VHH binders against Mitochondrial mRNA pseudouridine synthase RPUSD3 (RPUSD3). Designs and how they scored, part 35

Target 1, 326 residues: Mitochondrial mRNA pseudouridine synthase RPUSD3 (RPUSD3), of Homo sapiens (Human) (q6p087)
Amino acid sequence: LGVRPVPEDAGFGTEARHQRQPRGSCQRSGPLGDQPFAGLLPKNLSREELVDALRAAVVDRKGPLVTLNKPQGLPVTGKPGELTLFSVLPELSQSLGLREQELQVVRASGKESSGLVLLSSCPQTASRLQKYFTHARRAQRPTATYCAVTDGIPAASEGKIQAALKLEHIDGVNLTVPVKAPSRKDILEGVKKTLSHFRVVATGSGCALVQLQPLTVFSSQLQVHMVLQLCPVLGDHMYSARVGTVLGQRFLLPAENNKPQRQVLDEALLRRLHLTPSQAAQLPLHLHLHRLLLPGTRARDTPVELLAPLPPYFSRTLQCLGLRLQ
Short names: E, the ipSAE of ESMFold2; O, the ipSAE of OpenDDE; V2, 0.75 times the mean of E and O plus 0.25 times the DockQ between their complexes.

## First folded at step 14 (VHH; framework vhh_gefurulimab)

Design u31Y (from s4 with N31Y; at its last look DockQ between E and O 0.87; V2 from the best seeds 0.84)
Fold by OpenDDE, look of step 14:
Structure u31Y (fold): chain B 326 residues (1-326), chain A 123 residues (1-123)
Amino acid sequence: as target 1 above (326 residues)
Amino acid sequence: EVQLVESGGGLVKPGGSLRLSCAASGFTFSYYAAAWFRQAPGKEREFVSAISWSGETYYARSVKGRFTISRDNAKNSLYLQMNSLRAEDTAVYYCAAEPGLDEFYDAHEYDYWGQGTLVTVSS
């Protein structure tokens, strides 16, 4: 009975192709107006303005596929009347010269994250790719890689985060809560076992640049997973309060007693980031869907990589902290 | 065993109305997001509507203003009220459920499915 070797973990492929970032001319950005963070969507955008912003966010077009670098804070789907990616897809399709075919969302970063949105003007292509992503995850082959900046440094340089998660409605907000030792009953009551891979890419000033690869889908999974590592994502104003610090030691606080609060950064980190406490309270979530792996055109073809550049505020943070994406 | 069973499909004239039902069993439906998908002949399965665990509703643009999704957690049931039906709404409609979803549009993210119910809109 030949023990078939367990296929080697499709780990973080290290082939850092040095894409020479074009030396963008440091145009002397005039006095960056009152918004502390560049690259955020303005509040109260019109539908037209959003379509224009999304058009400008196109990073690639290949065949029926359109790739966007979605700004942080834009929901993909939402409540009736809410301005979302989904709500402007027809206009975006027209704006991109797609007359008869409406764009469909294949894969997208969530509301609170920035980064890759993959759209398709071909429904068959969309379905095929969605199936591919789901199948890959179920087979424990990560296809999505997020970049995160964390307040704190994970104890391990790489590893797996496993947690059972559930949704709870607390004070009008849906929150993701970890469940210890889930029973079969808990699973039937909406508790899901979740898994993410992580790798620390760089460390500095008590922070880390971390790559995250989710293998399951659950609301705010990556934020909660990093909280469980005692390293909240920078700008996580929902879950960061679940990490306490006493005498320099971090510990996990119960979710039930720790409602969402603005992330509090220490004075040293504030100084390093050149932020006031008030500005830090408005810090956007530093979670970016950076890379998606697509199937090759043929079954034997190498996977195709889609990349979304880091948003300006994210890049600024990395610079301030002395962190580099390799 | 976890089951979803759709009902309420049938033949209806353009402009007519139907109410689809989905009965859940074998799990606590109230903790799950639920959705309706449809598949027309020769087409891919497409998102129609979803309702979150907290009761937030989502609609495809093509059905917005015409369809209404609702749930009765006490009955472990999902509903889709369909008004102003069009020929283009002809499809097999499927009920799906999944816990912890943020986005509801991807059919492949749902683990639990019904067998579907046929809706035919014809003059």
Scores: ipSAE 0.842, ipTM 0.924, lowest interface PAE 0.6, mean pLDDT 91
Fold by ESMFold2, look of step 14:
Structure u31Y (fold): chain B 326 residues (1-326), chain A 123 residues (1-123)
Amino acid sequence: as target 1 above (326 residues)
Amino acid sequence: EVQLVESGGGLVKPGGSLRLSCAASGFTFSYYAAAWFRQAPGKEREFVSAISWSGETYYARSVKGRFTISRDNAKNSLYLQMNSLRAEDTAVYYCAAEPGLDEFYDAHEYDYWGQGTLVTVSS
């Protein structure tokens, strides 16, 4: 994929050229196997295989900038000893002919998400772009747009999601938890006010294709924001169990139900996706960093738009549900 | 007032060691990720090391195996043990803190900063 200039102050704009969406294959296809979904990282990936996969995932190179379409499940920094994007950057740099300068991460989709990663071989460029992204976000000018498929349709076709969030350690797991009416003491205890914009771009089969633009940074913000809309992201095995249903009405379950559980989809949705319950328990998170808006090289240049194509499992889901990214 | 105050900087010979400290006050440090960044003259501020609120540690490649980050939540303190120091480690070292981060390398995502402590590795 290439990049094209876009107008300044673009919000939920999608006026950019990119490759056509891959055709879905959800007609009379049978259920996927117990280790589902096309386009995921292999489970026993060697270091060399990861470098080869990342080289193949390059979608753009412009000056010092290298843009990847990161596969779902690859940690960015990760934990010590883990095979991560960060751990293989020297080998990737060598593979791309950038011997004298190591690639630095400017912006990346997280481990559970797929989509854009922006790297730079120039430290000054990396720092300036990191500053640009943070400044724009704090000025409420979004530069990153995620695509998500949600179980449930938000009540409004667009809007803002505002919530105070904190991290809690619950039964050995670190979780993001909303805080009602945070006090000054809460803020000093690590509670942060968060904000995302959203727009529903398509609906079908009780699901939505949603564009999400975070304006704050907090762990699992987009997943929890969609849970608060009673419309969990498809493949959210951390937070989706916080939404319960009684007599067709959705509600937020009490805080004692914050433990992660594999997402449970109703029978009708399983049939539409052609998934068994065991396959649905292996759904990848349908959250994809689809678009980044960069400044032009000169102050008067038009902004540059980077795009990452949807992963094959994401496109299959859209086809099964009759959703289309227009 | 929220404050972070670094100490322990100084002059050291190549191959030597230093331990930096950062004292936090005015907030409950245990709920925050904390990090060290450094800036050499004429260079961009760069990530050195971070420790999550749950205690997991992260290191830049240039310091991995030589530096050790730790925290003492009872003392509201962050530490950086620096061993096998090189001339390239000469910089002002800053501590920083921020709640709710998943990735720690971007200095622009931290709101709380110390004033810095100078480390000089010479001769």
Scores: ipSAE 0.812, ipTM 0.916, lowest interface PAE 0.8, mean pLDDT 86
ESMFold2 (binder alone), look of step 14: mean pLDDT 84; pTM 0.863

Design u33T (from u1 with A33T; at its last look DockQ between E and O 0.86; V2 from the best seeds 0.82)
Fold by ESMFold2, look of step 17:
Structure u33T (fold): chain B 326 residues (1-326), chain A 123 residues (1-123)
Amino acid sequence: as target 1 above (326 residues)
Amino acid sequence: EVQLVESGGGLVKPGGSLRLSCAASGFTFSRYTAAWFRQAPGKEREFVSAISWSGETYYARSVKGRFTISRDNAKNSLYLQMNSLRAEDTAVYYCAAEPGLDEFYDAHEYDYWGQGTLVTVSS
């Protein structure tokens, strides 16, 4: 597996004339850096509390489109009876004054990540945008940009990560594992070739702020891609243990032998974050769907850029580590 | 050749039941998420139900409690038991499959599709 540097124009920038303003863009009212778990969704919310939280998480509304900044840990699709984004869409629709117009999910950050969710009250608009995202992705034109904080600094400042991935069920846990040199038989057994672009935005304290743009869809793709760079995402309690460290040298352990383990951070990093090892084992995943590029409403219009503000725990981590969005 | 073939569609009265089947061939079905989508004339294709490779099931709100998805990996088959059928359930039903999905609602993320089977709910 290798990473090849790409030019500065590898899809991390674009022109956008029509941008939506996020809700709650105001000055800071207090210090950052002493609340490592600030901004997380409370456990055991009632259905009504979740609808209220999602209504407060609306960052834009335009025509049939509703844009949310989803909190980390909220499942998008779940089992019947489980409290999920999908399960409360009717109540959210009513709360937003869209009675009898059912909201549909166009694009969403997953359970373990935070950030943009795009909903539509118009089925035709939802289908058009879903098609647009899929076609753009397959044409290697990125439309979604995640921000991540990584434990470790990628060797190249930008590049592509290619890996063949498969799902495995091991001891009651569904895991994503890389496959070396996949055969035709492997592909028929559900192995999929995956691709992400990355760009290092800032480095400090042995960590990086990384922008990630997936060009394929596969479970846990971005987490595993960063593990393959020996730079696990901070808060990755599923895959980070696949990176071993001996005398400061990092190496990739065989994935089949490593059940999920809570992430372990070295002493210097714990000190910078002001965390105990026990607290670090409870860190939320630092993976945030930060930017989504939509097609213009008319032909020849500049694409519209949607932004989701970083969650407070994410911003605290950046501040502790001396990392800045440029 | 990778193939999905639906069967079991037909005409049924409101309140009736119907069982759809989808036979998979040419790939290792047990490693794939499998799903049912439907499309009524003049409407967009919509999500009905999905079952993950590990057996977890998901349903659109409009069919929850009335439809049951299941799979038989030994027979490479996907099923949809449809009970308490209503006129609005009238559509062409499609099975689809894709490996590695976490979210099942977007039809454009599935590469493998059947040709569809028509379900008509009328008197």
Scores: ipSAE 0.788, ipTM 0.906, lowest interface PAE 0.9, mean pLDDT 85
Fold by OpenDDE, look of step 17:
Structure u33T (fold): chain B 326 residues (1-326), chain A 123 residues (1-123)
Amino acid sequence: as target 1 above (326 residues)
Amino acid sequence: EVQLVESGGGLVKPGGSLRLSCAASGFTFSRYTAAWFRQAPGKEREFVSAISWSGETYYARSVKGRFTISRDNAKNSLYLQMNSLRAEDTAVYYCAAEPGLDEFYDAHEYDYWGQGTLVTVSS
């Protein structure tokens, strides 16, 4: 009964040749003029300038689809006369060489967020994709992934945020307010149950890089959801005041008594970010629609990923905090 | 039961005017963003106009300056005044409502819909 010797598992000694990546000369980029927030749209942009900026923001073109990396602060829709993405779609279409069919918005990041905007020159394609996104969300399959930098670290590394939300008009501003234990009556009164998934990707300096996947749509959902986690998004000057700190412990403050205020960062964080209090008061929202999943060409095909690179100000913040997007 | 019921559709000549109405019931309509969509034969449903719960109005480019959306919260009603009607405005017009929408252009984000009312613009 010949005991066949078990062949010795040849340990693939992958000598990780530490190729010393040449210390790329940190070209001391000269004092990049201290505008801490690069990549923001200038104030008072002309229509033509906006079209040019949006043309430059194109990250992908496939068939009838045009993908943009929208800058933070650009509204998608707005009041008559307001400069918005919608308002310049005809000019953008022409600028992109689309003669007969105007681009329409399929999916977009909101005004306060940066990142992916999906446009289509084909109405049928737009409708199909919109149906897909809605169906996916309803089926609890996230198709959108946002990146956020938060002031604070969520208690869990991953999880679900569930909250009922309503809109309230307070002091001339539309605010999203959480509702505790909504009744059926509350739902009929415009309260919506909302759901987001979150995952902490990195932590550092009391901050976190968080991926957020909304499964519902509601005004400022992700901002309010992060406030409920006691970790306001950096640059959230609308809802951050709803998180109080006493003796190092964070707690939720009632919405009714806490009007929107500029986000206040502690001195340690200000030093880390190399910001003055006045600069911090102008910090853009660190919420970026980073990834969209599209359906494959065939029903069994792997989803297609659309990616938008982080805006420069966002990347700077990550660098300052020692956070990395994996 | 939540219901939206459109009315006011009909036949009108080019250049004419029509007023659509949508009656809401079974929910607090005043807290909802409301919108009009239309669907022409063989075409996809398209955004026409929306009015937020706070009263801000939005229009598709194709109807801007010709159509006016309004609401009467006391009557739980949505209206669309359509002036200077064109042949291309021929469609079934639908009323929709949804709470908490920032982006009102996507029909698929609305949970509540009417059955629609037909508008025909013909000479």
Scores: ipSAE 0.838, ipTM 0.922, lowest interface PAE 0.6, mean pLDDT 90
ESMFold2, look of step 14: ipSAE 0.769; ipTM 0.897
ESMFold2 (binder alone), look of step 14: mean pLDDT 84; pTM 0.861
OpenDDE, look of step 14: ipSAE 0.830; ipTM 0.919
ESMFold2 (binder alone), look of step 17: mean pLDDT 85; pTM 0.872

Design u8D (from u1 with E103D; at its last look DockQ between E and O 0.91; V2 from the best seeds 0.82)
Fold by OpenDDE, look of step 14:
Structure u8D (fold): chain B 326 residues (1-326), chain A 123 residues (1-123)
Amino acid sequence: as target 1 above (326 residues)
Amino acid sequence: EVQLVESGGGLVKPGGSLRLSCAASGFTFSRYAAAWFRQAPGKEREFVSAISWSGETYYARSVKGRFTISRDNAKNSLYLQMNSLRAEDTAVYYCAAEPGLDDFYDAHEYDYWGQGTLVTVSS
């Protein structure tokens, strides 16, 4: 009875390819104009302006695949009349010179996150890649890696976050709520067991740069998972209030009694980030889909890595905190 | 056992209308997002429409303004009203359900599926 070796956990591959970030000349950013955070989508964009912004956000084009670095706050899908990625795909396709072939979303970062969006002008390619991602996830092989900056430092440098999650409608907002000890009945009632891997990459000033690899899909999974670690993501104005602090010790507060509120940062962190409380209340979510692993062209080929650079506001935060993405 | 059963498919002329139904059983349907997908002969399965557990609706561009998704949680049912049908709408239509989705376009994110119902639009 040959004990088939358990395939080695496709862990966080440490191949630090030193991409020499070009020494961007610290051009003295003149007075940071009225928007406290660079790289955010302006409010009230026209459809045309969004298409232009998305065109500019293209980071790679290979065959039928178009890779975007989506800005934070842009929804992929939405309500009728809402400006979304999905709603402008035809115009974006035309803008990119794709006459007869409409781009389809293969994989995308969610609304609140920035980072990778993979599009395909070939439906077969899109389907193949979607199947690949789903299969990998089911096999507990992470293909997506997010970068997050957290207020707080996880107790462990790496690990797995397991939680059962459900959606609740509270005061007109859909919120993700953790469920303790879910029963089979709970699962049939829309409770889902969720799993993420995490690795702390750097720490500084009471914050951490964390890589997150979700193995399940659930609304706001990564935000809630980090809250469960008592380290809410910076700019998480939805779930951060579920973490309380007493005498320097953090603890989890019940979701039912803690409505979404603006994240409150301590004075030391505000000083380090060079933010006023008012500015901090507008801090964008520091969650970025940084890396996607694609299958090789051939079954034996090495996986292809897609990367999206960190948004400017994210990079600034890292600099202020003395954190480096290796 | 969790089941989704589609009905209402058939032959219709261009410009005609059909109403598809999907009956859910074995789970609390009201807590799930639900979606319609379709697969034409020789083509990949594509997103048609979705409705969140809170009642928000989403549509593919190709069907926007012509199709209407709705749900009746009391009946554990999902519906797709299809108007102004075109030849290109010919496909097997599938009902799907999944909890906790934010984006509804990826068929592979859905765990529960029906067997499908055939819609043929022909003169």
Scores: ipSAE 0.818, ipTM 0.918, lowest interface PAE 0.6, mean pLDDT 90
Fold by ESMFold2, look of step 14:
Structure u8D (fold): chain B 326 residues (1-326), chain A 123 residues (1-123)
Amino acid sequence: as target 1 above (326 residues)
Amino acid sequence: EVQLVESGGGLVKPGGSLRLSCAASGFTFSRYAAAWFRQAPGKEREFVSAISWSGETYYARSVKGRFTISRDNAKNSLYLQMNSLRAEDTAVYYCAAEPGLDDFYDAHEYDYWGQGTLVTVSS
């Protein structure tokens, strides 16, 4: 849909136009109530099928830059032999007519999220952009904007989420846990101070459409930051159970006493989403890397904006809840 | 003070082997991901290999099957065993560490770096 191929010129600089997503089909006709989530990759996808899916996922090409809209659930890196974005880059490069040029990952949405992946066939361009993103992040100038749908509405319409985070191994899985009042010893033990900005774009049906801009990098940062706002991301089956409700008030359960659980949605929300409890347990994570800002080709040029359309399941959720990007 | 110190570089003939070491101090190394990067003259710094805090290993395509990363948390040390060396492996090799990474390929995501050790592969 609506994509514009980018010329194969060295460098970058042409701004991508913002393009609105076609709205998904929330309300289905017919006797079937158990409809699948649209736009997900099959579980048993072959290597060749993954390359074909990624080629079809190209949303922009500009000079050495290739931009993908990554499907949810595809890891960027992983174990030897595992199908990952990284593992199929040579085949993707060949499929795109770049046979002698290796594609390198400049920036990518994580495994559980969907959205923008920026690749480069030029190592110098990749290094320059990676450096740009890091310097912008350290200067607290956001370049990446995620869209999320949250269960719950943040009390403030915008704000900053600052938390110290640590990796822990709990019940056979690696989890991210917040650390209250971290000491200098904690920092040396692998605790990292993290920062995200958020803005509520729309609310409806007890849910919010939230824009998130991470200014630090840490595993599961955005999911845990939204849990700390008592507004877990829809489809968060790792961290959402850390938020409890008593007498209509939300609170944080102690993280050291929790393990991952499938997200539980109340009956009103299930009704609005037209989901059974069984379908809700399979809800994909509603976290999408929607926008990246790149530097212009010249110092005085306006930053270039890359956009990835919302996946069909995300758009369906927005329709069901009466939420809209603006 | 936080330090990473590489050693084991040197001159070796094509097809030879070297083992690089990186000694970590001033932080709890076992809680960090650790990686090797390299930079050849006139080229960009590139990812070689990484090992997660839980021991999972990752390799660049150009070195897979020839290089082996390992760590010894009791000694706060990272290693790179390099076999079947080629002229194109000639570079300064750097040790890096960072907590909380999911993806290890981007050098700019690491805050802790060593000063590097030179590996030269030449007849």
Scores: ipSAE 0.770, ipTM 0.901, lowest interface PAE 0.9, mean pLDDT 85
ESMFold2 (binder alone), look of step 14: mean pLDDT 86; pTM 0.881

## First folded at step 15 (VHH; framework vhh_gefurulimab)

Design v12M (from t31R with A107M; at its last look DockQ between E and O 0.84; V2 from the best seeds 0.82)
Fold by ESMFold2, look of step 15:
Structure v12M (fold): chain B 326 residues (1-326), chain A 123 residues (1-123)
Amino acid sequence: as target 1 above (326 residues)
Amino acid sequence: EVQLVESGGGLVKPGGSLRLSCAASGFTFSRYAAAWFRQAPGKEREFVSAISWSGDTYYARSVKGRFTISRDNAKNSLYLQMNSLRAEDTAVYYCAAEPGLDEFYDMHEYDYWGQGTLVTVSS
């Protein structure tokens, strides 16, 4: 479908050539609506409706591999009792004609993001690719590229974001918190050094379209990394309040003083997006796993590129802001 | 040094129960996700169950409803209560730990591993 077969570079790479683009103007809020953003899952989705939605979300099938474009807000494993990707894999496998073969998750965008999910009907293939992704990441060879829209424009157009992160329980909420100058004792307490690469693709209306490549695994890493750049991801209702503004200058606030709050956008940005403040408080996270590089069929071959089209709400935001993938 | 040590494996008849333990030392266990993986003869190591640092539990489909994972952070210990055991549960069971995970099923994301304890289910 939208896959270019011969990407040459494991870094920031070739953009999609068959990506479905939005057709028109910015989406308006509906008159009935607490659901103004197209492409989100319905709130009261049944199990059968989820299976149908995931079948429709298949963007590629090659050998044992099935590639999905996951909607924002769908948990992968999730909490006990939730409808999740994992919980419906047997029904999805049956729906795709794989009846006796169980699909296994190889790689997935997380609950709060949208984008690529890679599944395999072959356990050996799943294990090999999981190992490949982890070892590539540890060798600083990125295989995953996310697209994000940020409130704010990073000072540098490209670079690395390094931060030590920990999980903390603050006022009843589990949060990811940066740690400055971590000690050896901090590392034993579960503090982990994290790394992401970024590149600004386009800017407009005080916002940026940013490509992000994580090289470590840590809860909420990309959201917190962008907060540390003073450029929160649009729709980040967990961490955006850590960025304060005084007289047009941005600064970081301590995590313990700013528990999660719905993101607040300035009036000019609200106008550009055609959103009320109430609608902006419901804005989905603009973080999309857009590209995965897989190993070629032979060790000397170039990596194979998988692409997931941007969700409709994401494309609408780009249209409203005059931003475009290159 | 960081260590994870499993115990509680053994021989059990189909339908029986076992309780596995994993003792953690050399780090602050309560800040880590912990998981059980298993490897049957001739098969790939596979995910069994995990528990997050905050106590949320996760299970492979093949063991859901039969196995219960738990942790005791005061004792730096992870447990797996295995009930209604079947022949296909025969495997070496491994304890693993890693900080900061959102998803727990990928064994390659865990840096800390025990040596394993053998569970054999036979009549």
Scores: ipSAE 0.792, ipTM 0.908, lowest interface PAE 0.9, mean pLDDT 86
Fold by OpenDDE, look of step 15:
Structure v12M (fold): chain B 326 residues (1-326), chain A 123 residues (1-123)
Amino acid sequence: as target 1 above (326 residues)
Amino acid sequence: EVQLVESGGGLVKPGGSLRLSCAASGFTFSRYAAAWFRQAPGKEREFVSAISWSGDTYYARSVKGRFTISRDNAKNSLYLQMNSLRAEDTAVYYCAAEPGLDEFYDMHEYDYWGQGTLVTVSS
């Protein structure tokens, strides 16, 4: 009875193929050239990168609502082929785990501003909130509060800015232009009466931190309103040239003869901001949709406040100027 | 009186084409942004397309590449060329206008509206 020798267990030499993790080419991040302005969207961002950036920009999620802190310079809507928030909503929705429900824009800061974007995965909720915002504005109840840094200090600590505005095409650029004493005819010609509330929160170094509450909607309304106060928004390269200074006195220049040009800051302000003239010419607009008020869940409930933190470049500016958001 | 009057709606087969028109009167239409919105039965009104006063065009994703918005300022008219129509395009289409808009997607920002024209896409 020949005891057949049990064949020796061929030890599966698990050659741990040390998969040499490809040494991720440390692409030497070239010296992050001291871009004085942190928190801006890179130029030539891919669609995927934008979705990632927007995902990272989510500040709140409640029920069907998604709140983003939109970076400055990102358009919400745009021309065909333009990379916009609207154009990536499907991908953003998917990235946020919203399978069958596409996000809809409820309220958003404009292209040139940073700050709050409110999205909804529920069309009914979106519509309801849009109605709420419009109704509130019509009732002169501000729901949106912007923060702005201005070159100059408004004469009053708080007040209302009323101006009639129109769009004009001047030298190949679309501009918002104030209209003095608009007639009924002017209104029918696309002139709109606009209203914003403002409050100076802090002052320093010839600048102000200003809260702005628009009660009307018009292209570049807040920028033009601040120009009318002779305190252009810092980084306003479109409308700042409409404020002139002679012997230390500021005055409004006509739109017709003053084309958009890069904002020119005085030497004292440049020193305070630690900027060269060249860097100042690239200063982003310091306009941030900081707060939105939503209706309470119940009619008697206190309004819900949405907040977006200030962008890093904005915060830096405040620090340099000794301004604090209370 | 400011008026917007839509026309061109009707019954069309899937894959077909239709051109909507909106005639503006009582105001300087060329100074206004104009938009098309649509409302399907039992649905919320939704943005379709807009054209700025300067002629820049905007589209909802659902209609991009199929619809074309245009304006004729001399005729105070807005148009929507709709191609490759689908059943889901069935709706009442409304023309709207507002001056000074930067964002066109919110219907509540428009003060002037037409009465709408029905588009039915059915086999």
Scores: ipSAE 0.843, ipTM 0.928, lowest interface PAE 0.6, mean pLDDT 91
ESMFold2 (binder alone), look of step 15: mean pLDDT 85; pTM 0.874

